# Ledger of designs, part 26: VH-VL binders against Putative dimethyl sulfoxide reductase iron-sulfur subunit B (dmsB)

Target 1, 262 residues: Putative dimethyl sulfoxide reductase iron-sulfur subunit B (dmsB), of Halobacterium salinarum (q9hr73)
Amino acid sequence: MTNYGLVIDQERCIGCQSCSLTCKQENNVPMGQFWNRVLTQGGDHVDTPSGDYPEGGDGGTLEMTYQPTACQHCENAPCVKVCPVNATYTRDDGIVEIDYDKCMGCRYCMAACPYNARVFNWDEPEHRPEDGTGDVAERPQGVVEKCTFCSHRVEDGLDPACVVNCPADARIFGDLDDDDSTVSKYIAEYDTHQLLDEKGTDPSTYYINGEMSPGRPWKSKKLESELDDDEAAKAARRRSGSVENGYDVTPHVPAETAGGDD

## First folded at step 4 (VH-VL)

Design m05 (framework fv_durvalumab)
Fold by ESMFold2-Fast, scan of step 4:
Structure m05 (fold): chain C 262 residues (1-262), chain A 122 residues (1-122), chain B 108 residues (1-108)
Amino acid sequence: as target 1 above (262 residues)
Amino acid sequence: EVQLVESGGGLVQPGGSLRLSCAASGFTFSSYWMSWVRQAPGKGLEWVANINYDGSEKYYVDSVKGRFTISRDNAKNSLYLQMNSLRAEDTAVYYCARSEPLYGDYVPFDYWGQGTLVTVSS
Amino acid sequence: EIVLTQSPGTLSLSPGERATLSCRASQSVSSDYLAWYQQKPGQAPRLLIYDASSRATGIPDRFSGSGSGTDFTLTISRLEPEDFAVYYCQQYDSSPWTFGQGTKVEIK
């Protein structure tokens, strides 16, 4: 039986974010949301070197390590266990899916996911009819969404868009239960790492060739403008009081910035 | 089982310094914003400071700004509050509290430590 | 800052009676970002209600929250002996986060 999985080669990953942008295009993901993010070790933005703590710097040498992160499609998925209406479920092929007709928008699955892989659609998504967004329909309102391993593509015999369009060929997708598949050969040949393996979720996404620091958290640094309504409201509530240096946390808009309001 | 255990409280003279610690266990510490909340004798609760997942964002109530510093060590599952230039009005029980999880429902303070008493007196 | 005023300051009731506690905000609390806590002598506060009306995990259904804008209410439908405590409301809508002064529910 098919059991889909993904290997990400961190040595090949150059942090270009093509996978994130391609995913948005293929799946018509709305403004302010990402199903796939490219992270740096320790939660720094992709342009910031990882390893800022003294002992983790191996004598002070900073290293740029990139970690593309989306839904891990866990075999023992906590998001599936907490869904009160069984909208989130695991397919026979290992893909974790959401039945949007059953999803009631409670967001328990978002709280249960240790990978921060789920988003909530507060308002009707942006529709751009001139865009070539593949076979996926406009995103539904009032439901939770996440990476699907591009199941619409996979069902038609194609690899996920982020795999096909990675300029560095850093992503290998296939059937983990087929010993002759490319993905299985990579797992057998290289030492693999799963994110937060101590949680026991058993991800179907594996990482290789990364200089991993045990126990170091991998987290995203999203732009304020890229947060959805729930995340934006959450960010506003977190800014109780003022920063320790006494400055307002409101982003500065330079006086010379007179161009477009992109 | 979620546990938060404060330590470091005690008697200090005005102008003195004290460092509070909070040891967390039973949950993924690095996935939560953490806060310090205090309660003066016979008075209500007052939020003091909060800190985000990696310590890059810190916020304080105006009365302690410039005197108190919140910090965390995710490798040790520990939260800290460095208190400098202490005043009599800082006398209170200081609670460590777990706040916002990494995305999902906003629950303000779902778990609290038992508190540690700080007395600022000559 | 938003000032929260709780009333009454002390509520003297007998077990089995209904308790109604009020929390009034000096400014509107948007999105109902208002929580209620219970504190017993010598103990840390315990979260009861968040988002004005959502009951926290493990909290009995006799506790309920209601209200919006500037007027919020905590109701205990039938007081049990363990419910005699001090109750605090808190807003987390705007900076800085603030708490009410507390309402003491005591045995008559």
Scores: ipSAE 0.006, ipTM 0.405, lowest interface PAE 9.7, mean pLDDT 76

Design m06 (framework fv_durvalumab)
Fold by ESMFold2-Fast, scan of step 4:
Structure m06 (fold): chain C 262 residues (1-262), chain A 122 residues (1-122), chain B 108 residues (1-108)
Amino acid sequence: as target 1 above (262 residues)
Amino acid sequence: EVQLVESGGGLVQPGGSLRLSCAASGFTFSSYWMSWVRQAPGKGLEWVANINYDGSEKYYVDSVKGRFTISRDNAKNSLYLQMNSLRAEDTAVYYCARGDYSYGFRDAFDIWGQGTLVTVSS
Amino acid sequence: EIVLTQSPGTLSLSPGERATLSCRASQSVSSRYLAWYQQKPGQAPRLLIYDASSRATGIPDRFSGSGSGTDFTLTISRLEPEDFAVYYCQQYDSSPWTFGQGTKVEIK
């Protein structure tokens, strides 16, 4: 059985927010809401271990580190446990989903989520014309929503929009239970970390952070297995067309609603 | 093992043309950006040109724009540099080198060929 | 373009001594995109350090890189006879990719 997960390489991430913009366009997310936020871990943290600056050099100033944060799709999800109507549930493929028809808007799941990954759609969501498309459904009102790992794309064999449109290629998506998947090889090759590991939620999202993983051998290199795989070669070629995006930002419409060659 | 082998260097007169080749082996050639780097006798290294995975993107140092053309044949695992209107200042050892240029994937030159000498002289 | 200036031009040291080589950039270079190469007479360059501080595969631990912004350093902690070579820094942050002019390390 498939178990979807995501690796975010923070050493490649440049904080450009393309992932947040792409997510809003792909999923028609209302004005003022974000399913994905890009956070900083660098110079403004008061509890950052500073110690003595390195001898020599320019004084040991830390480079900014960015932390894209969305729903972590936890295996031991608190949001699932607290839902009184079982609207929030875990799919067989590991994606944590919300059945909007069952959601009663109590927001207990928001209080239970340690990642602040959930948003609530008030009765009159503000939505800019440029945030929507004619082919993408309007978001439901009076319910909680979050990152879906772009399940509508994944079910059609495509990666999430934030993955394919990351200009830094800082996001790797796939099946965690397939040892031959690119995402599994990244987790095996690099020291990966889960956000708020002490909470015991067991996220399906993993981070590569050079400051926390000083033994990482290839922070800017492609995996050798990616280069030999046919799908990896196709993924590499998507980057050759546009430095800004690997493909067009047009939202994916599933086959049952899009129609064919008409 | 991973190898790059250059060929095609030689003596050519000013204004002449020469085509360099680089044969790659031991890795998936089509998955990497490739570069030409040159070194004049007794001088330092100078990046000349690079090419993306499928040949749709090419970049050149200003001094060779309009005179040199980089190309590749992924079916033959080969990289080429067509050099036209050669000048004495183009005299150098030309190295084939592997290194990604893509945004976010930019990389140092981890594999180098042995080099091929180009001499532009009457 | 980013100009890289290496100093000193020539460094004459005895075996066992520490070598410190400087590379200064005309504008800020991300440490993610700075490399050091070793070139021995008649040979192609060999990658020593990438991302300012990461040693390439097979490179002895006596070689180390450091620095950020505009000032970068290559250190050879205990110079061996085989370290006779020219050393180049390179930035791959901004196009065109550029190299320093080189520092020649001469073993006395």
Scores: ipSAE 0.000, ipTM 0.413, lowest interface PAE 15.4, mean pLDDT 77

Design m07 (framework fv_durvalumab)
Fold by ESMFold2-Fast, scan of step 4:
Structure m07 (fold): chain C 262 residues (1-262), chain A 122 residues (1-122), chain B 108 residues (1-108)
Amino acid sequence: as target 1 above (262 residues)
Amino acid sequence: EVQLVESGGGLVQPGGSLRLSCAASGFTFSDYYMSWVRQAPGKGLEWVAYINYDGSEKYYVDSVKGRFTISRDNAKNSLYLQMNSLRAEDTAVYYCARVGEWLLYGYYFDYWGQGTLVTVSS
Amino acid sequence: EIVLTQSPGTLSLSPGERATLSCRASQSVSSDYLAWYQQKPGQAPRLLIYDASSRATGIPDRFSGSGSGTDFTLTISRLEPEDFAVYYCQQYDSWPLTFGQGTKVEIK
């Protein structure tokens, strides 16, 4: 059995919101709604022995941490349990989906979701000429929606749009039940966390937290700007492969169209 | 279980062409960088070509540059190597190999196919 | 390119003995970007060690890697019958990726 899951590397995430924009384009999410949000968190610097702060910053400068948050596709999903018509259900592959034909719009699932991952599609959006040949391609009305792990893409062997189009390569998607999958290897190798694990929902989304322990692998996932001089020189040498090979100054993160050839 | 199965090898005359295929299964093919590595009879391993997860980046060893083209079809879970203008020194077993960990600079090969023999001889 | 030179070319040992295989790089391999592979006749190579000292999944703890800079070592602490094979080192510090010529470990 396939069991889809996602790892988000917060150390690599740069907060650019490409994942949110790509999700909206891929899934035709209307204005004012987000299936994926990039949350920002920060705090004041703690006193250091040296008293030194980053060049150009003052003593109170915040460090930002980014946390992309969408439906976690929980194994023990509260949204499934509270649905009075069983519209919200868990697929055999672990994806939590909504049967729109059964959804009655009561929104109990929204109140039950601790991740605030669900949106409601109100009736009768304004008809707009730019939306097509005099007809509007709309999301289903009067129902609740959320991130689907791009099941339409996954069923065709493609990764979710937010995974493919992340400029920082901060997202790894795959089969949690396959020990040889990249996603399983990352969960096994890194200190991964589930959001709000005290709630007992058992998410299928895991985070590599920006909080480092001394026991984390010495080859951490670093942005190029975080590399020391030796690491930066090594990265520069590897990027400086033959121009004829098509390698550029920065490791390429493909800017491909959603649903492109993967 | 990860499986990589090569095909398309055979006997070809100098100057000829062959297209190798590698069928991948047991993992999410689109998550991995891939390579071709060859081994001449009785000799050691030689890296030939590399391709990233979407085919936007490719690298080749100098001896095959301009003659070989690596490509992939993620919808078919397949890797390809188009070999043109073949020379006697290209005679080797060609292995399809999965790149282990590109995110941490891990351009080592964690899984290999069984290989397909290419013989360039008149 | 970084040239990797393995020594000795052949090790003739008995089961139960320790095998020590050397890989020397023509220039420094920084950050331990070196891997080791095992290949048996008629078979594809198998990853043993990556990042100079990390064992790949499923590899017994009798295999260990060490070294840095230009000098790297693969050690098999107590040879089992299935360990008699050819071993290759590979660097991934710079392009092109290169392998050593191999060391054959054979039964004495």
Scores: ipSAE 0.000, ipTM 0.385, lowest interface PAE 15.8, mean pLDDT 77

Design m08 (framework fv_pasotuxizumab)
Fold by ESMFold2-Fast, scan of step 4:
Structure m08 (fold): chain C 262 residues (1-262), chain A 121 residues (1-121), chain B 107 residues (1-107)
Amino acid sequence: as target 1 above (262 residues)
Amino acid sequence: QVQLVESGGGLVKPGESLRLSCAASGFTFSDYYMSWVRQAPGKGLEWVAYISSSGSYIYYSDIIKGRFTISRDNAKNSLYLQMNSLKAEDTAVYYCARGYDSGWYEYFDYWGQGTLVTVSS
Amino acid sequence: DIQMTQSPSSLSASVGDRVTITCRASQDISNYLAWYQQKPGQAPKSLIYAASSLQSDVPSRFSGSASGTDFTLTISSVQSEDFATYYCQQYDSYPWTFGGGTKLEIK
């Protein structure tokens, strides 16, 4: 029915790493691993803390374009094709998942992924108290992991944590097969592109192009539909974390059901 | 109906400070980029400062060299320009302008009526 | 900075005349160019964006075109309300820069 996808607006993205940090907290990702990386145009990885963001264009400051990169949830996923035990699979809703009980740790999927979106858990995950809470699941060892589009949140009717807590409103998530969804309207209104489209993987993640040019401002604006509806506009501000309380960084833990493996 | 109303202009002496305000109504202020544009008497338009919808990205004209500060308060639907160390050449009508367009580009689709700043001894 | 050279600085026309105003960018700005109209004592009004896209409330006699770094604003048949000063503006790269203006006068 549903076909989940993501639009990342590079013109709005400010490189603050909130998406990476929120993902780590929501999913209890161990120290030294990132499911979401923020890259500069040109491929440089921006580690946390970044520290050296531009001052914001005070007449001589270079503005940068950032490219958050995680699992693209490809429709023609090479990681699915190479898995000898079918641990990596595509759900009916478009999310590419890993069945940890079936994963044997061969890492063929890592070699096949052109986005370098996968990590391997060599031993029991090392994490500090700040990496998560006692209510968040421990990460399994000896398996491959990646961005899940926060399927545990999505199954409970919530958007992915990186979407909700983006202060720049640079991430739009929803059903690509619903022409009335916000994500579909963004794809229809703006010229979007997919990363490495020449490789034919057909990503479910789309980017509104940002150009790295000295002195260029951020040019994207919100859709007209968001301006007409007061509730939609308020929801967008809450999603960005621009409300008085800032970001909601509390991980979502399902009360009685964990995400299934099949 | 989109409205932008500037205030705070007046007559000041060189070296003094002045704060301009722009009250926005008729649209969701927090969704738009905003700029200040000035026009000296009998001269053309000159861009002064730009601020993104979130306030995270700010650009200034080199000619005001750290003397001016643009800011916004999305809860109050207001844009501000703090002008310090004013010079005679800063004499102009200052316009509040809304940044617009649906794509990767922006221009100014709505302008306020302007407020006159006169810097004279 | 991108320099916007606007010509002529002034021109005289009669009602019904075809008028062309030119704006030249010192470097490639793609189509990120807007045109504004300003009447004496009033704020500027947006006419054209993206070099050739007309604002919804602007009469069809106004049109814009682009050829490389050269941009033109054309008024196909000048009306009395069109006597004003016109400005081009590039919004491709910071800092945003305006042309010097063209004053359209009745003679």
Scores: ipSAE 0.000, ipTM 0.395, lowest interface PAE 14.8, mean pLDDT 76

Design m09 (framework fv_pasotuxizumab)
Fold by ESMFold2-Fast, scan of step 4:
Structure m09 (fold): chain C 262 residues (1-262), chain A 123 residues (1-123), chain B 107 residues (1-107)
Amino acid sequence: as target 1 above (262 residues)
Amino acid sequence: QVQLVESGGGLVKPGESLRLSCAASGFTFSDYYMSWVRQAPGKGLEWVAYISSSGSYIYYSDIIKGRFTISRDNAKNSLYLQMNSLKAEDTAVYYCARGGYSGYDLYGAFDIWGQGTLVTVSS
Amino acid sequence: DIQMTQSPSSLSASVGDRVTITCRASQDISNYLAWYQQKPGQAPKSLIYAASSLQSDVPSRFSGSASGTDFTLTISSVQSEDFATYYCQQYDSYPWTFGGGTKLEIK
């Protein structure tokens, strides 16, 4: 069985927030909410800073560590265990989903998540943010939401939007149960770690930190600009509306197909 | 100077066990995946087993799966091959070989080889 | 398993000759192919990786090329130290497999 996972290479991550922006565009996340946050060392949220300065100085060869953080898609997910109506559940492929028809808005799952990865969609008719997406495409109100690993893209054979549009190629997505997948090779090759591993949630998201892998090269993966034509063709296969250098910010609409899920 | 040196080969009888060692020097051993490759007298090369840099991922050739175990000790810069239930067909020179530095799927070629150690399985 | 077929199994050449060794994969392996040289009584030496990328310190007379599932190792002008057995190896998928070898003999 397929078991989706993600590797984030912190040594390559440059903190540009493209993953956060692309996630909002792909999933029509409203103004003021983030499914994917880029944190600096020390826990500061890049999009909503606490007013403190990040470590590493303001010039020269600044040394900073960035930690993109979204739903970890935990195998032992506390958010699943606390849901009184079983709206939050784990799919057979490892993706943690929310059945919006069952979600009653109690937010117990938000309190249970040690990664602060969930948001609540308030019903605020008078002061709703004017994000300009339109009534038809708006996110459901009165429910909890989070990163879905872009399951609508993954079901059509595409990588998550944040993976495809990372300029630093710091994200690797794939099937953890396929030994030949790039994500499995990265986990096998490098010293990876999971966020808050001591909590026992068993995340499906793994991080590579240069401090944990002495002698690891600066680049763990070739940038798309460094790929030859054959390698680039393999990478492009995982994108929708591919452009030069492999960046595609156009939201994916699932293809209409004659085949069902039977 | 990058170097791999195998040891532990010798003459054994069918059904016996033997442990091979490979000592690495001149590079950061813990950054590389490692393999064992064998070559029977007068025959070609045959891949035996692979182990990732951390030791967390291991793959075996079906010919020896269940009989051989690959392992590594990064603190000692050493690679091992535990060979159990040896057969006459296992007679070969066993080489340790260094694979690619990156987990990216572009690399699986062996750039550095040891000189090999001979294993003879005979009654 | 992916089968790697080398042709010919042996060939004879004189110093200065251009020689070509071919390796055919039973299925698509992209460019995940390496070439090795082995002299009698010695360990194999890496020549080429990724079908056409020359290893450091390997003479420029060696080159590799790919066309579909067919791969070629070429020695543009054979020298006396080149008489050896050559092997191809695919590393596209497990198990990794080698070709049967091509023995390059003098004359």
Scores: ipSAE 0.000, ipTM 0.389, lowest interface PAE 17.8, mean pLDDT 76

Design m10 (from m08 with heavy chain Y100G S102W G103F W104G Y105E E106L; framework fv_pasotuxizumab)
Fold by ESMFold2-Fast, scan of step 4:
Structure m10 (fold): chain C 262 residues (1-262), chain A 121 residues (1-121), chain B 107 residues (1-107)
Amino acid sequence: as target 1 above (262 residues)
Amino acid sequence: QVQLVESGGGLVKPGESLRLSCAASGFTFSDYYMSWVRQAPGKGLEWVAYISSSGSYIYYSDIIKGRFTISRDNAKNSLYLQMNSLKAEDTAVYYCARGGDWFGELYFDYWGQGTLVTVSS
Amino acid sequence: DIQMTQSPSSLSASVGDRVTITCRASQDISNYLAWYQQKPGQAPKSLIYAASSLQSDVPSRFSGSASGTDFTLTISSVQSEDFATYYCQQYDSYPWTFGGGTKLEIK
C-alpha cells in the first residue's frame, strides 16, 4: 500500500508564502486561519512574502532559514490517541484525517498536537441566513480542521497544491513505500530531520538542508535531466514569466464531487 | 564579468588574529555558495570552510574548526574569514572561491587571486 | 575523511602529446568530482565538474571520465598553455578534499 510523505528542502525555501496562499485557495481556508505557516527557524511567522535571500553575517541582519509547518501526518499521532469519538484517524495510506460528522468539538487533539497544526471552526455571527453568501462553500463549523495533504487532489492522482505551486521547488511529495519514488530517494540520500522528533510522533513530513538538519546541501541540487514532466513544465513556466508566474492556482474539483449529489 | 578580490593578509605572530575579506562583483552574490581554500607555499590546495548562499549552512575543515569563522554579508557582496589563534601551519595563500547556485554543482567555478597570510615569530 | 590519491605527482610531455592524469577516491563519491588547473603564481581555474562536464570556457581537448572510484583527466593534444599543475577535488562529503596535484612539465 501507498504511504504518503513530504520532504521540505529548507535551503530552497525562500519564504514567499505561495504554499500558504495556494493551500487557502485550494481548501477554502477562512481568513485568519492557516493550515500551513511559513516560519523562520526560530518559530517567527513571516508576515510579508519576500522572495529575497536572507542576509546574514557581518551586515547585522539575521541569518534566516524558513520552516513551512503544517500537520505532519504522524504515524504515531497523539491527536488520534486522545480523540474520545475516533473522529481523528490514520488512513491506510498514512494521511491523518478528521471525520467531521463524528467530531464533537472538544479540542483535545489541539492540545495533544505539538505542532500547533490544528484549527477550530467557531460559530461566527457572520453565518447569518440573511448574508447571502450561499454561492461560496463554507468550512464546517464546530469542528477541528487541519492540512489533509490535499487528499481530494491525491485521490485523483495529483500532488498537493502547496507542492505543485511552490516556485522554489522546495517540496517533494510521494509514496514512501515506493523505493523508486523521488521522495524516497531524497530521504535515502539526505540527512533528514523530523520536527520535534524527541516527541516520538513519527512524522511523515521530513526536512532537509535546514539549520537543524545541516545535511549535504551539494546533493540537494536537481539537474534538469532529473526533472519529471510536471517539474520540467513548472520550471519552464517560471522562466518564461507567464502572467500567472507559473502557478496553477485553480482549485481542483474532484469528478466524484461534481456527480455525487443525492 | 565575475571578479573575487581578497584582502586582509599579512604577517602576524603565532596566537594572533587576522580577518580576511573577499569582495565579489559581476554576479548576484546572494545566489552563490562561497568557500575559502588555502595553499601553503609549494604545497597543494586545502579546503578551509564553506558557507551557503543564505548563510544557513556552514562547514569547516577539522584542522581549523573552532579557530576560524566564515561569514558573509550579502548586502555588501562580501565574504569573510575570521582567523583566531593562528599557528605557523596556517601560513598560506588564502583563496576566495565561488561555488554553485541553487541549481548548480558545488565545485569552485571562479577563484580570487589570493591573499598571503604569513604566521611567523 | 575521503582520501583523494592523485597520480602521477609529475609528468613530462611535448606539445601535441596525449596525457592522462588519474585520481582515486577512497570511497564512493558518485560523480561529485572536479578538476582544476593552476599555473605558477596564479589562482586555480575550473576545468571539469561532475566528473565529465566541461566548464563552458575550457577547450574541448580536455575531458574527464569516471569508472567506479577512479577518475581520469585527459588532454588529447597538449598545447603550450597547458603546462601547469592539475588538482582533482571531491565535493560529495564534508570535508572537501583535494588530490595532491600533478605537475605537467615541458619535456
Scores: ipSAE 0.000, ipTM 0.407, lowest interface PAE 14.5, mean pLDDT 77

Design m11 (framework fv_pasotuxizumab)
Fold by ESMFold2-Fast, scan of step 4:
Structure m11 (fold): chain C 262 residues (1-262), chain A 122 residues (1-122), chain B 107 residues (1-107)
Amino acid sequence: as target 1 above (262 residues)
Amino acid sequence: QVQLVESGGGLVKPGESLRLSCAASGFTFSDYYMSWVRQAPGKGLEWVAYISSSGSYIYYSDIIKGRFTISRDNAKNSLYLQMNSLKAEDTAVYYCARSEPLYGDYVPFDYWGQGTLVTVSS
Amino acid sequence: DIQMTQSPSSLSASVGDRVTITCRASQDISNYLAWYQQKPGQAPKSLIYAASSLQSDVPSRFSGSASGTDFTLTISSVQSEDFATYYCQQYDSYPWTFGGGTKLEIK
């Protein structure tokens, strides 16, 4: 029934990398790996927000447009088709998952993914010193991993960590098959695009406001007074934050998957 | 240092069999894809076969499929190529090559052995 | 299979010249293209991967670029040790395929 999707508002995205860092914290992603990357439009990875930028896409005027890129959760996923053991599969809710017990580490899915969204775990990840063993699972070794849309959070009615902790409110997540969902309203009201749509993978991630040109009306970000209750709660949480980075730093551990991935 | 050392090449007659070996050292052999690549005298490079790090996934060139078998022994850091029903066209230097997958940066053959010559003639 | 057409098959250059070698894929391979150098009597050596990423310990005079299905290896100032045959290889799709090679003759 449910069909999860994500909208990324590229006009709101400021390239701060918070979505990448929050994802690593929530999912215990090892050092040197990212399930979510913030790229400039054009495909280059941004190590810092103040780094060098391409000319932009506007015919000679520098326009810093960021393109957060993770697993697109494609309906017609090449990574599913090439998996010889069916470890990569599509759930009924649209989330593309990896069954780690079946994954043999062949990495064919990495080559098949046009978004470079998958990572391989060569070494056993280290525990965080303050985390209890079993509260946040170690990442498995010898398998491929990627963005899960934080299925462990979503199954408990929470938004993905990168959505909740985006300081720019540039990410909208929800059920694409529910016309009353915020994500569906954004898709209906804005001109959306999908990455590499010519490849026919049918992504469940949509981008808006990414192609800014001198002739296109600039869309302004909402003021705090214009936020609805959910948006205001997200903004307040980010401002109050944690001692570590000003964001919600508590990973969600579902009752049925305590200490485990899901 | 990374080293790949091939052995087992030689002169054989058409229809005979030969087994090539590649001894790996200086890296964690079980983490890498391995391949055999050949080069006929005065000709270009031709991929023959590759095998996944676990040994479970194997792919062959159509030219040798059914005649050659690639295998590995991770405990011995060794790669093998069993060559059956050899033909004159199989005459080539056979190279053992390592492949390192990196996130976004895949290097199919980052290190090569010195090669071993297989000559198939009557 | 993906065909890799490499041109020219041979070229001659003087030390200090800029040379370019081209490789064309029969279909889209994104940037999954590698370049190798093979000196006479030696095994190939990896130069470039992902179309433009230089291998460690390869001189900066070597560079790679991509435009659609067309790929180019450039040597900005040829040196005597660059006498070799150069091969491109796609690794987007099985089976992996090489170009026919370009023999660079110095002087």
Scores: ipSAE 0.000, ipTM 0.384, lowest interface PAE 19.6, mean pLDDT 76

